# Miniprotein binders against a9bab2: the designs that were tried, part 11

Target 1, 221 residues: a9bab2
Amino acid sequence: MRQRLTVSESKAIFHKEFPFVVPAVYRRLVDELIVELNLLKNQERFVADGVFAIGLTSIFLDFTKGYKPENQKGILLEAICKCTGFSASNLEQIALEAKKLANGLNTNEIKSLITDNNRDEKESTYKLINKNNHYSRIIAIGIYKLVDMQSNGFNKEEATENSYLDLVNNFGYTKERVEKDVNLYKSSLDKIEKALELIEMNIKDEKRRNKERVSRTKPGQ
Key: E = the ipSAE of ESMFold2; O = the ipSAE of OpenDDE; V2 = 0.75 times the mean of E and O plus 0.25 times the DockQ between their complexes.

## First folded at step 4 (miniprotein)

Design n3 (at its last look DockQ between E and O 0.03; V2 from the best seeds 0.00; counts 0 for: pae O 10.4 > 1.5, pTM E .651 < .8, placed apart)
Fold by ESMFold2, look of step 4:
Structure n3 (fold): chain B 221 residues (1-221), chain A 112 residues (1-112)
Amino acid sequence: as target 1 above (221 residues)
Amino acid sequence: TDQIERLFEMAWSLLEIAYDLEDRAEHGDTELVDTAQRLLEVAISLFELALQLRQGTPDAIRQLSDIATRLMDIAKSLHERAQTGDSELISRAHDLRTLAQSLVDIARELQD
């Protein structure tokens, strides 16, 4: 029987690996990632592939853009990964290799790349996708991000909002489920980014007002 | 001022409640995603209002009343979605009503 961590055991490891206070705005992101990664790691057939690695790193970076202090952001990702049995550095490398494989490809070329079942060609080709992975919102976002990243490159002619859905059947996913999860991701990100902008405006305004009060204090009283 | 800081704190509380509802939606009631999104929109509106009050905007009291009404509507929707034995969801609806009353109290304080 394979050794498996419970969510409670993963959270205990997280607190050891991240001995700082997580700001309130990020606590749910952290909790949700730990739970999802714990569930995925406990799947017998799960393999961390390129679309998973792109999805995980993209979600983390997008939702932590305002995280301070900046030097704790990397420690936070490391702790989330380690407490669930993943390596942040390995996942970042897998994501980088997946982006290199897809660099300069249009959607049809990416589709051809991910349908290649040749395991003896290159280890990096196998790492882009493992078709045995169960559906995960992280993988769905990875598919979306893989296509979205290419729309800014050489082949801008195919820059439609929903081009990533052309790849969905190659993963055994339904277009409706993937589209729903991607749209929720985008909507949630927009709302959190707006909230963070307003918080930053308040911090700057408080610092400006405090500086003005101090600069107007008269000496000698 | 004290009122503006309280508005920021309440906006943070709403954000946390929205997060809790999204977490619960993953394990059952997917309509809680919509409720969580509505709460996030209210939190953003409250952040905007707090900034307007700091700048002396003339219509802030009207906006406080509008936001309190939106919170009461969300609380009612959340209470109606609660099922027998779901005391945590009922507790969240009560939290939203308490926040709405606090907004009304702040509006009264600002008229003084």
Scores: ipSAE 0.012, ipTM 0.391, lowest interface PAE 8.8, mean pLDDT 76
Fold by OpenDDE base, look of step 4:
Structure n3 (fold): chain B 221 residues (1-221), chain A 112 residues (1-112)
Amino acid sequence: as target 1 above (221 residues)
Amino acid sequence: TDQIERLFEMAWSLLEIAYDLEDRAEHGDTELVDTAQRLLEVAISLFELALQLRQGTPDAIRQLSDIATRLMDIAKSLHERAQTGDSELISRAHDLRTLAQSLVDIARELQD
């Protein structure tokens, strides 16, 4: 029986796998993902399918847009996945496959791809889009992003901001729950983006002030 | 550090209970779904608080007390529903009460 990793054990593994300092603005993201992934790994009805993979990779990408140095992002995602018993490379591949599958399909065609989660299927035979997967906010974001990606291929005019809600029932979830989590995601993302902008502005201002100080301290010959 | 870890474990337990309640909710049992959702929100709040404690936020004790109160309210709601003989709901209500008391205990430990 693969010993269920505790959150503390996962965090210890994370620090081993990511030997860099996580900037304060991203620590919450990392901690929340570790907790959620650890929770999901221990759920019998959970399958790390294409929708989940899209959600996770999208969340990570969106919340780490300002992460410096950029070359640590890959290592960071790998560490988060590894410490919770996931494979970042596998999830990225699954996400890509799911995106490819959904590419060019309309909402009705996507509905037809939603299949019941077969618990007896080995990880190698997982379906990319499962109905009644153990719910998480990551899956909610996955559904949202899946539909958002479709809208980019079809005439932008018909994709309403809430088009993803039409699929939610087909996935076996309530619209209210998914919508709440998606809205929280959007709100949180907006807050982080604003914070990052403020930080960048402050850095620019400090650099300017330092340049001005240096220019003033040059004794007039 | 130990207290924070305990808070994370408790938050996890609350999430599990919330999901179990959702899974048990029969079609049309909106009340149980709502209760599960409230519990999920409490779990999230507890995770956030645990994260804040690591950062040294001073208002953690009050927040813990508030979370404990919310849990007790949810436990009461579940207990009231379970009067119809649902042993599982009674068990879950008891679990939530235990968790709420544990939070109160942690809050006291942090004051000392």
Scores: ipSAE 0.000, ipTM 0.213, lowest interface PAE 10.4, mean pLDDT 81
ESMFold2 (binder alone), look of step 4: mean pLDDT 79; pTM 0.775

Design n4 (at its last look DockQ between E and O 0.02; V2 from the best seeds 0.00; counts 0 for: pae E 10.2 > 1.5, pTM E .729 < .8, placed apart)
Fold by OpenDDE base, look of step 4:
Structure n4 (fold): chain B 221 residues (1-221), chain A 112 residues (1-112)
Amino acid sequence: as target 1 above (221 residues)
Amino acid sequence: SEEIEKLYEAVWKLFEAIYRLYEEAEKGDPELVEKVYRLFEAIWRLYEAAEKLRKGNPDAIRQLSDIATRLMDIAKSLHERAQTGDSELISRAHDLRTLAQSLVDIARELQD
């Protein structure tokens, strides 16, 4: 049994793996993910499968839009995963495999990929898409993103904005719960995007004001 | 044991409630945000204690009780402060308080 990390150990590992200052706007995301991942890892019914990996990587990518410097994003995700006993590279690979498996499939075909998790299977034999996984918002977002990604493919015609809800029962969850968490995710993402836009506008305005001030202080030759 | 499973379920539900409250708290008083962070730390400690209990450590029962009580105190304080906020903040703070009480009740049942 992998020794469970304490909060203090997780924090220490995070700071070791990410020796940079997390900007205030992203601190919440980091803290929430660390807590959530630690809790999930310790749930008996939790499997870090393809749906989970899609959810986690999508959350991280979507909420770190605008993160500067951009080259720290990979290090940040790795630090979050390491301090919670996950592997970022493994999750990215599993996410990619799950996306490939679902690629070009309609919602009904994706239903056939959802299988019961046999608890006795070794980690190496984890199915990419599991039924009755321990529920989290990450799983909900993973389901949403799994279907949303298909709608951008060749079979655009039948994918409605809520097509992911048709799979929810097959995963063993309620539509209401998943929809609530997905809507919360969307709304939170919109808020961050708006905040980032405002920050960028303020920076542009400050730069303009500084240029104007410098131009006024140049003595007229 | 069935009781330990109930404990883990309660811990998870409480985490979800804290997460939802945090979104509303950021719009309001910075002090609410600090309290929410303390709740996240408490949730982790609660989970650690639950794991010790699952492993057969009897001292973990007392730790669970202490942490649950502390969580409840923070939840009450948050609920009181939330009364000056919007209806959603009040509702989420109330839900958190209810879940914290359930955790206290579970911790008491484990002591018996």
Scores: ipSAE 0.448, ipTM 0.759, lowest interface PAE 1.4, mean pLDDT 85
Fold by ESMFold2, look of step 4:
Structure n4 (fold): chain B 221 residues (1-221), chain A 112 residues (1-112)
Amino acid sequence: as target 1 above (221 residues)
Amino acid sequence: SEEIEKLYEAVWKLFEAIYRLYEEAEKGDPELVEKVYRLFEAIWRLYEAAEKLRKGNPDAIRQLSDIATRLMDIAKSLHERAQTGDSELISRAHDLRTLAQSLVDIARELQD
């Protein structure tokens, strides 16, 4: 009864659920998310809790800035989630609830929210912010993003560089592993943002040059 | 090094040129859009090869040469198809071929 999809099967479902062309700049993001979510769905100790949901939605939003047409972004996330056995609407709701719970809290207050997910209960209950979840790069970003929600007058870069590391042991992970994954994320995001800036600047420059060319060559200008 | 910096600059110039072609191709030619997507895939692989070179992996030089050749072949095919299109599409295809040739030249210099 347990559904286990291969990556190839997930990609086939993705193409059915997203009947539009994915621009090449976003294809690596889509492929990497499908593979990661496929693997996580098969992990016995993995739960799609609030920290995971914050991480996933944040990664998606950060890397799809500039996606056209804009109205396809929601459909894209829905297809990525569905093809791997997740629900985008459920994850977005869980992320919203976790954000509300952590809103305005400092790091120490967030530590008090972290609940042991391997509680010995006969009736299992979902917990929004859990320790000892199956580790993933997505959860590492979720932890990092929880600190972003402390933005009480701080510059995010100054406040978040090391503050999220104070949470890591409370989640049951090592600081070294989480820091590596967060730093890779930030480096990748910086590269994408610079690429998008260059594209925007060149588009504006080409439009200006074309207007000047047309205005100088047409009679009556 | 200076050669790797030239490679990164070429990668980003090509990425930009491919995106301009995408905008023109999206207006009404699905086959051109498919060719443009293959160009994006090639330039992403080229970026990854450049990162391997920066980290000191010499096998990436072979990968760069192969990717540069494939990118130039796709650019030529796209330019031939673009010849029946709008003046903007033709202009973008010409720019892409020029940048692709510069990339081929950089890849040949790196093999030494």
Scores: ipSAE 0.000, ipTM 0.186, lowest interface PAE 10.2, mean pLDDT 74
ESMFold2 (binder alone), look of step 4: mean pLDDT 74; pTM 0.706

## First folded at step 7 (miniprotein)

Design h01
Fold by ESMFold2-Fast, scan of step 7:
Structure h01 (fold): chain B 221 residues (1-221), chain A 83 residues (1-83)
Amino acid sequence: as target 1 above (221 residues)
Amino acid sequence: SEEIEKLYERVWKLFEEIYRLYEEAEEGDPELVEKVYRLFEEIWELYEEAEKLRKGNPEAIKELLDKLTEIAKQVQKILEEAS
């Protein structure tokens, strides 16, 4: 707990590192991530492993689809990570390494990665999928995404729904807890997507009304 | 509004308390998990209400502050019971 950043200190660092306005539709995402990451950094048992990294990067990318201006997305993720004591570039690299490790594996093969605690020291540089890590909603989404990436073609979503809960006990978590967090993630993602659709429709309606107003003002152009 | 910005900061701090509660939850206690999710939804509704006020009615701030105070009391009660 020594040298732990408080949530207030994290927020101050965030505003220094991200000197732009966070659009209203993304403020909840930013606030929740800052609080959760700050809290996790203070947990002695917590490890920022590959599953966690997949979860965090997936959450950020999914919720910031349609973010404008696009060139601020990288700075936003960097600010969220830096203000809570994490490194966005490091977590992105860990996520890529975890995805490569699991690439092409089925659910049973992924279970083997979780329970193989006897890997050689040199080969254990990829401690990317850890059993009994301190639980986080971010890890829950990481497990879901790890399985989702291995599902192929037709009925991909249905295959993921049937398989990810089967992995949960192998991580040392309960199905009820993980399922609730994944469902909350999905409902929250749906809410932001619908909000973005409404914003786009309002912009189109506004442009149409402005064009009609101009046409009526200058009927002899 | 400065009052709306303070409301967002209080909502954010309440998220911290709820995340702490979630971490303290016993793995496999579905009743505690449901209470935590109910509080997440209440805070999300408060956040949406604050965003609506930002666009047109700053005089309803007091009602949102009263709701936030009630949620904070529920969080404190659950934290005491979880201890």
Scores: ipSAE 0.013, ipTM 0.393, lowest interface PAE 7.9, mean pLDDT 74

Design h02
Fold by ESMFold2-Fast, scan of step 7:
Structure h02 (fold): chain B 221 residues (1-221), chain A 83 residues (1-83)
Amino acid sequence: as target 1 above (221 residues)
Amino acid sequence: SEEIEKLYERVWELFEEIYELYEEAEKGDPELVEKVYRLFEEIWRLYEEAEKLRKGNPEAIKELLDKLTEIAKQVQKILEEAS
């Protein structure tokens, strides 16, 4: 049997590597990423390629836009990756290289970059865009983001929606599965953004009440 | 074979159901969270078994489907208790 980390062991390592408090609004994101990355690491067919790396880094960045203090974001991503057997710095580099490779390409040109992933060769960096990789929701978001970053004009969202599903079959996945996962990602992102707005409104409301209390106790105010 | 495709579909369906249990467990039941983690690990193991059955062994496919049915019963029981 291979040596591997259980999800519980990964969470224990996470708390050692990230000794700060994770704010409540981000806790579910962190836990879900730890679970998914732990399970993917134990999957024989899974390869942490460029599309996966784009997906993971995009998810993390999108969901942590409002994270304070900002200097903890890098530590948080590294802890999530390290506790599950990945390297954040390596994945960030792979994502950057994959984005450069796809820069300025349309959907048909991106299809030409998709390579066979049946290679046994271990290289410092595996192929950046592979077909028939073990499926993950993170990869689904990676495909969406890869197309989104190449879409231009005032109808960028519509162009992305029309194009990303065209790539799905070239990766060896089903459109229904990818679409479901992309839609879940969008709804989850909306939920955290709304939660952050409510928190901001509550902070402003608290400041207003405190200011009113001070004004009532001071003569001439 | 058509049987192997049905097996993969069933594995992914159960993975989705276990993710729904995970969402429920995260509402503050640590024991349920650990149970869900074990179900995730079990379904990933069965997925690996399914990969090995691509060579079309019908008896092994049936055995794996039976194991998936047992997991589905556990998931249903947990959902009923959580509701």
Scores: ipSAE 0.012, ipTM 0.270, lowest interface PAE 8.3, mean pLDDT 75

Design h03
Fold by ESMFold2-Fast, scan of step 7:
Structure h03 (fold): chain B 221 residues (1-221), chain A 83 residues (1-83)
Amino acid sequence: as target 1 above (221 residues)
Amino acid sequence: SEEIEKLYERVWKLFEEIYRLYEEAEKGDPELVEKVYRLFEEIYRLYEEAEKLRKGNPEAIKELLDKLTEIAKQVQKILEEAS
């Protein structure tokens, strides 16, 4: 739905679409995505293209790897998208299409796919890989992931680090800004993964201690 | 308009800074977490006010810029206290 929404209206819609408690560790992610998507929907130059879709779906999937209960993840993404005027199913489809288009290509070949959607003013249609889109951290992660998915072998991560910046100028963005946002994304992802590991360890320890306590005979009276 | 776009960009950048501050606070300062959460609420109110200004009252843009400046001062104060 293309009707302009305030952040408060988006949050109200979110709670109707997601009638569960968001665990504390994910609250920042959910709030940040709602605000960012609400803002982007109001940007005249912004296009929800395939790179953006890859970025959004990758961020969501990466940050929710440890999400429990697992069956709420799909509902969560749908709620985040719907409350801000996007469609999760449409973005998932267009992300898949963009990934297929880039499949098996090196960075130089991917550069040839980058289109200037401002050339044809008669067509404001959704496109897969565009240059000069309104900047977003989500798009920055999309560019990173577009290269990451093509990297293979022993040094996959280092290969991605060395090459995704080659694409940034072709998209019309500043290398310094994109690099900062990608690095912040990786740092934040590492933090949430470590936090989840600690939470899971604590839960297992509590369950073990509880089992031991229950196995004891009646407490002192 | 270009000025409204700049306003949105400024609000978003400040929001990003508050989120980074939230991450630092969660590492070991529960009081700071509560302060940062109040700053999130202030930013949400600013986004709502920016949304309402699409049709335009020129003086309302000044009011939002003043509020952004005050929140930026609060963020800087919190950053200084956290370090």
Scores: ipSAE 0.005, ipTM 0.238, lowest interface PAE 10.1, mean pLDDT 74

Design h04
Fold by ESMFold2-Fast, scan of step 7:
Structure h04 (fold): chain B 221 residues (1-221), chain A 83 residues (1-83)
Amino acid sequence: as target 1 above (221 residues)
Amino acid sequence: SEEIEKLYERVWKLFEEIYRLYEEAEKGDPELVEKVYRLFEEILRLYEEAEKLRKGNPEAIKELLDKLTEIAKQVQKILEEAS
């Protein structure tokens, strides 16, 4: 019951919805999200569930922490979602509700929320993870982030690694595949942060050189 | 079931290969970028066909596997030519 958009059609809609230039450092993120979301939307049984929404919003937030100008970030997410048949506001609400449902829960309690016997009892609870969805890097990252948000204490990173890998096995996902995708996500974040540092340094250097040139060139020097 | 599962596995594996190809496309080749998007669209179409054919058409499953093999060869050729 959904419109089937090609990637090219989504790209055309994106340019209409986002009237600004996407900085080069974010172009890969935007292109990959458009392709992934287009692919997911065209899967017959795909449903945007809590972990998908957490995954998408977390990916966007994490990768765009350094995005300038700041006031374009909301429009960018809206354009990415709209061009692929999603609603940014709806996904943000789903993510917020999913985080509330899972708040303070351990891995076993989260498993209980997503059991099929709970789906008919509480609609909000059953929407946390839809087992009918095929594997997606976005969903995998969403599961990782959901568990990460519940982890606390001195050994937070190790606790998160153990918990989310245990959880993903319950959905037929391979630990190796999920771990690889989560690690690629982390390394990609490091990459963009370093690129932003270089851009910032280059801007500083250009401003410094411009001030030096102006000082030497002004009449009366 | 077993044949369909192999089909899905091949689709997702090929999608991973196309992500690697996207890294090469980012090096400033507009024709390569366009070809990458075309390959993503082909993978999407094959995935849709796989979903429809879960109910047992061995000839159609073989055709989809052949198309996936052809796309895999195109991806490999582009990767070799790009670097």
Scores: ipSAE 0.012, ipTM 0.287, lowest interface PAE 8.9, mean pLDDT 71

Design h05
Fold by ESMFold2-Fast, scan of step 7:
Structure h05 (fold): chain B 221 residues (1-221), chain A 83 residues (1-83)
Amino acid sequence: as target 1 above (221 residues)
Amino acid sequence: SEEIEKLYERVWKLFEEIYRLYEEAEKGDPELVEKVYRLFEEIFRLYEEAEKLRKGNPEAIKELLDKLTEIAKQVQKILEEAS
């Protein structure tokens, strides 16, 4: 047996767990998540804690908002997690508990929750926000979302931008790295949203032309 | 260091290039798909090595850059053979 599950092996397992066609616009997301999760599973210092779980579930939900059929989304996330050695149901539960722990807290109060005591694996579900975890861009999005969910009002995005970087040093990460990964996430999300809009317009145009053609070629009942 | 961050960015950019090659190969070249899978494994290993670097080691950084250059050459060669 290999010491590490390869990306090719994860992809083979993915296709067994998800026997449907992944639409082209989502294929890069799926492959990038498989690569990232495969990498993280093989890092000795990495812990799949609440911040990571918030990040992963948020990325998946944000990028798959337009996914059809909707009943495949749960199967897709489970397949991505399973082929890389994670459990989607466990991560979703951990994310919910982390959100509950942070609910109603401001940035300074969240800083007080950050702890480096994650050694006891049986207690890891109760140690949801950990310091000095092995860095991942998924964790970066988790930090951003953790702050974003506490922000309110019309200028929610601006409030989040002013606050999330304040948490970064308390996690043991660099602001430059986290900001770069968060900005890349936002850029990628904008790209897929624009691609989906273009696809929707093309489908609408195709349906309209087909209706016009049928109407014009039907010379009376 | 800044060198490590730039290395990570280059590794990710090369992954993006390999993925584009993968999309092209899936259209009708099973042998090319197999080559692309090998390139994914190579870039994954390089990505992991970059992630392990947390202090300046000029020799290790040079070795990773050399590996990155070789992978880039393989991608270029495959693209040239396709045209």
Scores: ipSAE 0.012, ipTM 0.273, lowest interface PAE 8.8, mean pLDDT 74

Design h06
Fold by ESMFold2-Fast, scan of step 7:
Parts: sequence; structure tokens; C-alpha cells
Structure h06 (fold): chain B 221 residues (1-221), chain A 83 residues (1-83)
Amino acid sequence: as target 1 above (221 residues)
Amino acid sequence: SEEIEKLLERVWKLFEEIYRLYEEAEKGDPELVEKVYRLFEEIWRLYEEAEKLRKGNPEAIKELLDKLTEIAKQVQKILEEAS
């Protein structure tokens, strides 16, 4: 479709494609992704490549680890993508191919996979890892995750922190910008994990109080 | 068209500044976090209004620019207070 979707149109499509209530703790994530993806779709230089796909799928999966009911997660991602002009199934496949391409490679070897953007050439093959793509914090997370998947052993996080910034300049981005967005992602993820722990504790406490109430009001239990 | 395109570019850049402000807010200022969320809601509504008025009246574009300028001033004030 060649028509530009407005944010209001995207929201209307979202509610038709996802006819369930989004729990309050995830509402900000959903709204932010709809706005970000809508704006990116309207950027002529933007390419939904493998790094972007890794970023988007990783963000969604990380933030929705505690999502209940679990059977709505796939529908939620599909709705977010469809309402902004993307395809969740296509992006998941692109992410898988990009991960396969980078599997087992070190940072220097990954640099050799970064290619010029040939988006406008009709006969060219889609590029999975592109230089000078239109910047997005989703791409920043994609770069971080691409490096993270190569790290093993006791110091996985430390190895990732020391390495992902080495790739940033090869993509045509500034280290300061990417680092800020990755740090924001990490703090936001920690925040939602803590909120989910509190929700689980409240549910557990409510079940305990309900059992105590039933025990006191029904003799012989 | 050109004026609305410029407005949307400015709205997008202000989104980026508000995200940076969110990073500062998360370091333990719950009141600032609430202000940042309010700013996101305001700029997002402004984006929707700009999209609706793609071929709109020049006077309406001026009103949206005034709203954008006011949000930008609030972001700048918070950033200055955080420095």
C-alpha cells in the first residue's frame, strides 16, 4: 500500500486487529511502538532490514515475557506491525536469517557483512545488514542483540558491553546516541520486570487472603 | 505540504529529546517520569493533529507550531534544571 498511514489511522487499525484489552503495564510499550513504526514507515531512507528486525522482535519478546494471557502475544505483535504497514511474519523471518548469517562470527567478521543500502534497485537482493539506514532506537537494540548473541560463558553481559559500540560507526551512527538508547532500553526493561514482580506478589497475596477468608467463613475447612 | 512536513520533522526531533529526558527521569525522580509521559502524550496528540491537517488552513498550522514551541520550552527547562 502506497498511502501514508497517520498515527490515528494506525491506532484505529490496531484496535480492529487486537480486539482485547492491553494490560496497563504494557500500554506505553504498545503506543510507543505504534508511533515509532508509523514514523519509520514514512521515512524514504528507512529499510526494514535484519538488524531492525532483530531489534523489534527482541524488544517485543523481552518486554512481554510476563504477558498474560500468553496466547495473545503473537496476535499483539501482528497487530502492532499490521497497523503501521509492516508484516510480523516477514520481520520474524528476516530476523532469523540475520541471526543465522551472524552466528559464530566475531565483531570484526560482522563488520564485513555490513553493506551499502541498495534499496532502490529493483533487481537487488534485500540486504540483511545495511550501512546508513535511517536511525531508530529499535536498530540500536538490534546492534546490541546482534553482539549479545555471540557472547558465551560467565561474563556474557560484560563482553557485549565492551563490543557492541565497536560496530556502531560501521553502521554510520554515533556511539553516544546508540549507547543512550541501549541504556534506556535496559532501564525500561528492568522497570517493567520490577512492576511484574510486584503484580505477581499482589496476586499471590490476594489468593492467600481469599483462602483465609474462605477458611474462616465456611466451617469444617 | 512543505510546512506540515517541516512541522512533522520538528515533532520527531522533539520525540528524540523527550526520550533523552526519560533517561534522566529514570534515575529516581518519579515526578519527572510523570512529566515526561505527559510530554509524550502532548507531542503524540500534536503529531495526530498535524497528520489530520496535511492540507489544512495556514492558521491551523500556526496553532500547532505554537503548541510545539511550548512543549519544546518545557523540555528545555527540564533539561536545564537537570544539568
Scores: ipSAE 0.012, ipTM 0.215, lowest interface PAE 8.7, mean pLDDT 74

Design h07
Fold by ESMFold2-Fast, scan of step 7:
Structure h07 (fold): chain B 221 residues (1-221), chain A 83 residues (1-83)
Amino acid sequence: as target 1 above (221 residues)
Amino acid sequence: SEEIEKLEERVWKLFEEIYRLYEEAEKGDPELVEKVYRLFEEIWRLYEEAEKLRKGNPEAIKELLDKLTEIAKQVQKILEEAS
């Protein structure tokens, strides 16, 4: 008999598992993932499958691009997962295996692989897609990334935009919902990237002003 | 401070309520989906303001708590209408 872990309790566990300061620019990401994962863990129908694992690991890596200090990133993902009842190492392995299984396949071949994966579990240590899985924004990003990583050529981005929505129906989800969640992900990623650039610009400006102040003072008689 | 902790706890409870509304949106109500996303972003904006005030103006926390209370009333009304 497990007691239901509240989001507040997960946050308390997070601070025990991650005894460092989360930089302000990443705080919303951390809190949002803790909330989402805590609530998903309480969904009876939810399964942490291959596409979910790809989604979660991709979101984390994309949003923590440029995280300082670098050596805390692994500990951060571990803490986010552990405080919500997941395992970062397990999900990273599932994501790696899912990417390997899908490597070099086009959209139609991925559809076939999903069907075959339902036929014989012995062929895989995971299921790429669990049919009728509880929907999550994280899964939506996983579907997008799965298609994106297989897309090649001059117009890779355009090819991904056209293809991932065609795959959505095979997972039992609506195109409208998945598209909306993918677009929110892209806009959020743009916002954090712009915030990081502004922070870097301010740091450079402060260093320049400090150097000017020192040089103006020391030559003074 | 104690008031910031209370604000954070209210934010967490509101996210739990909103997540339940997200499930109801699966039944094909696009307006409900849009409303849930709008409330979700509004809560995050208030959270960011609370973090900002933590360093310079803790006295304004009461105003943020009042705004969260109004969002909680909206969420509760939607949940009642969806039942």
Scores: ipSAE 0.015, ipTM 0.419, lowest interface PAE 6.1, mean pLDDT 73

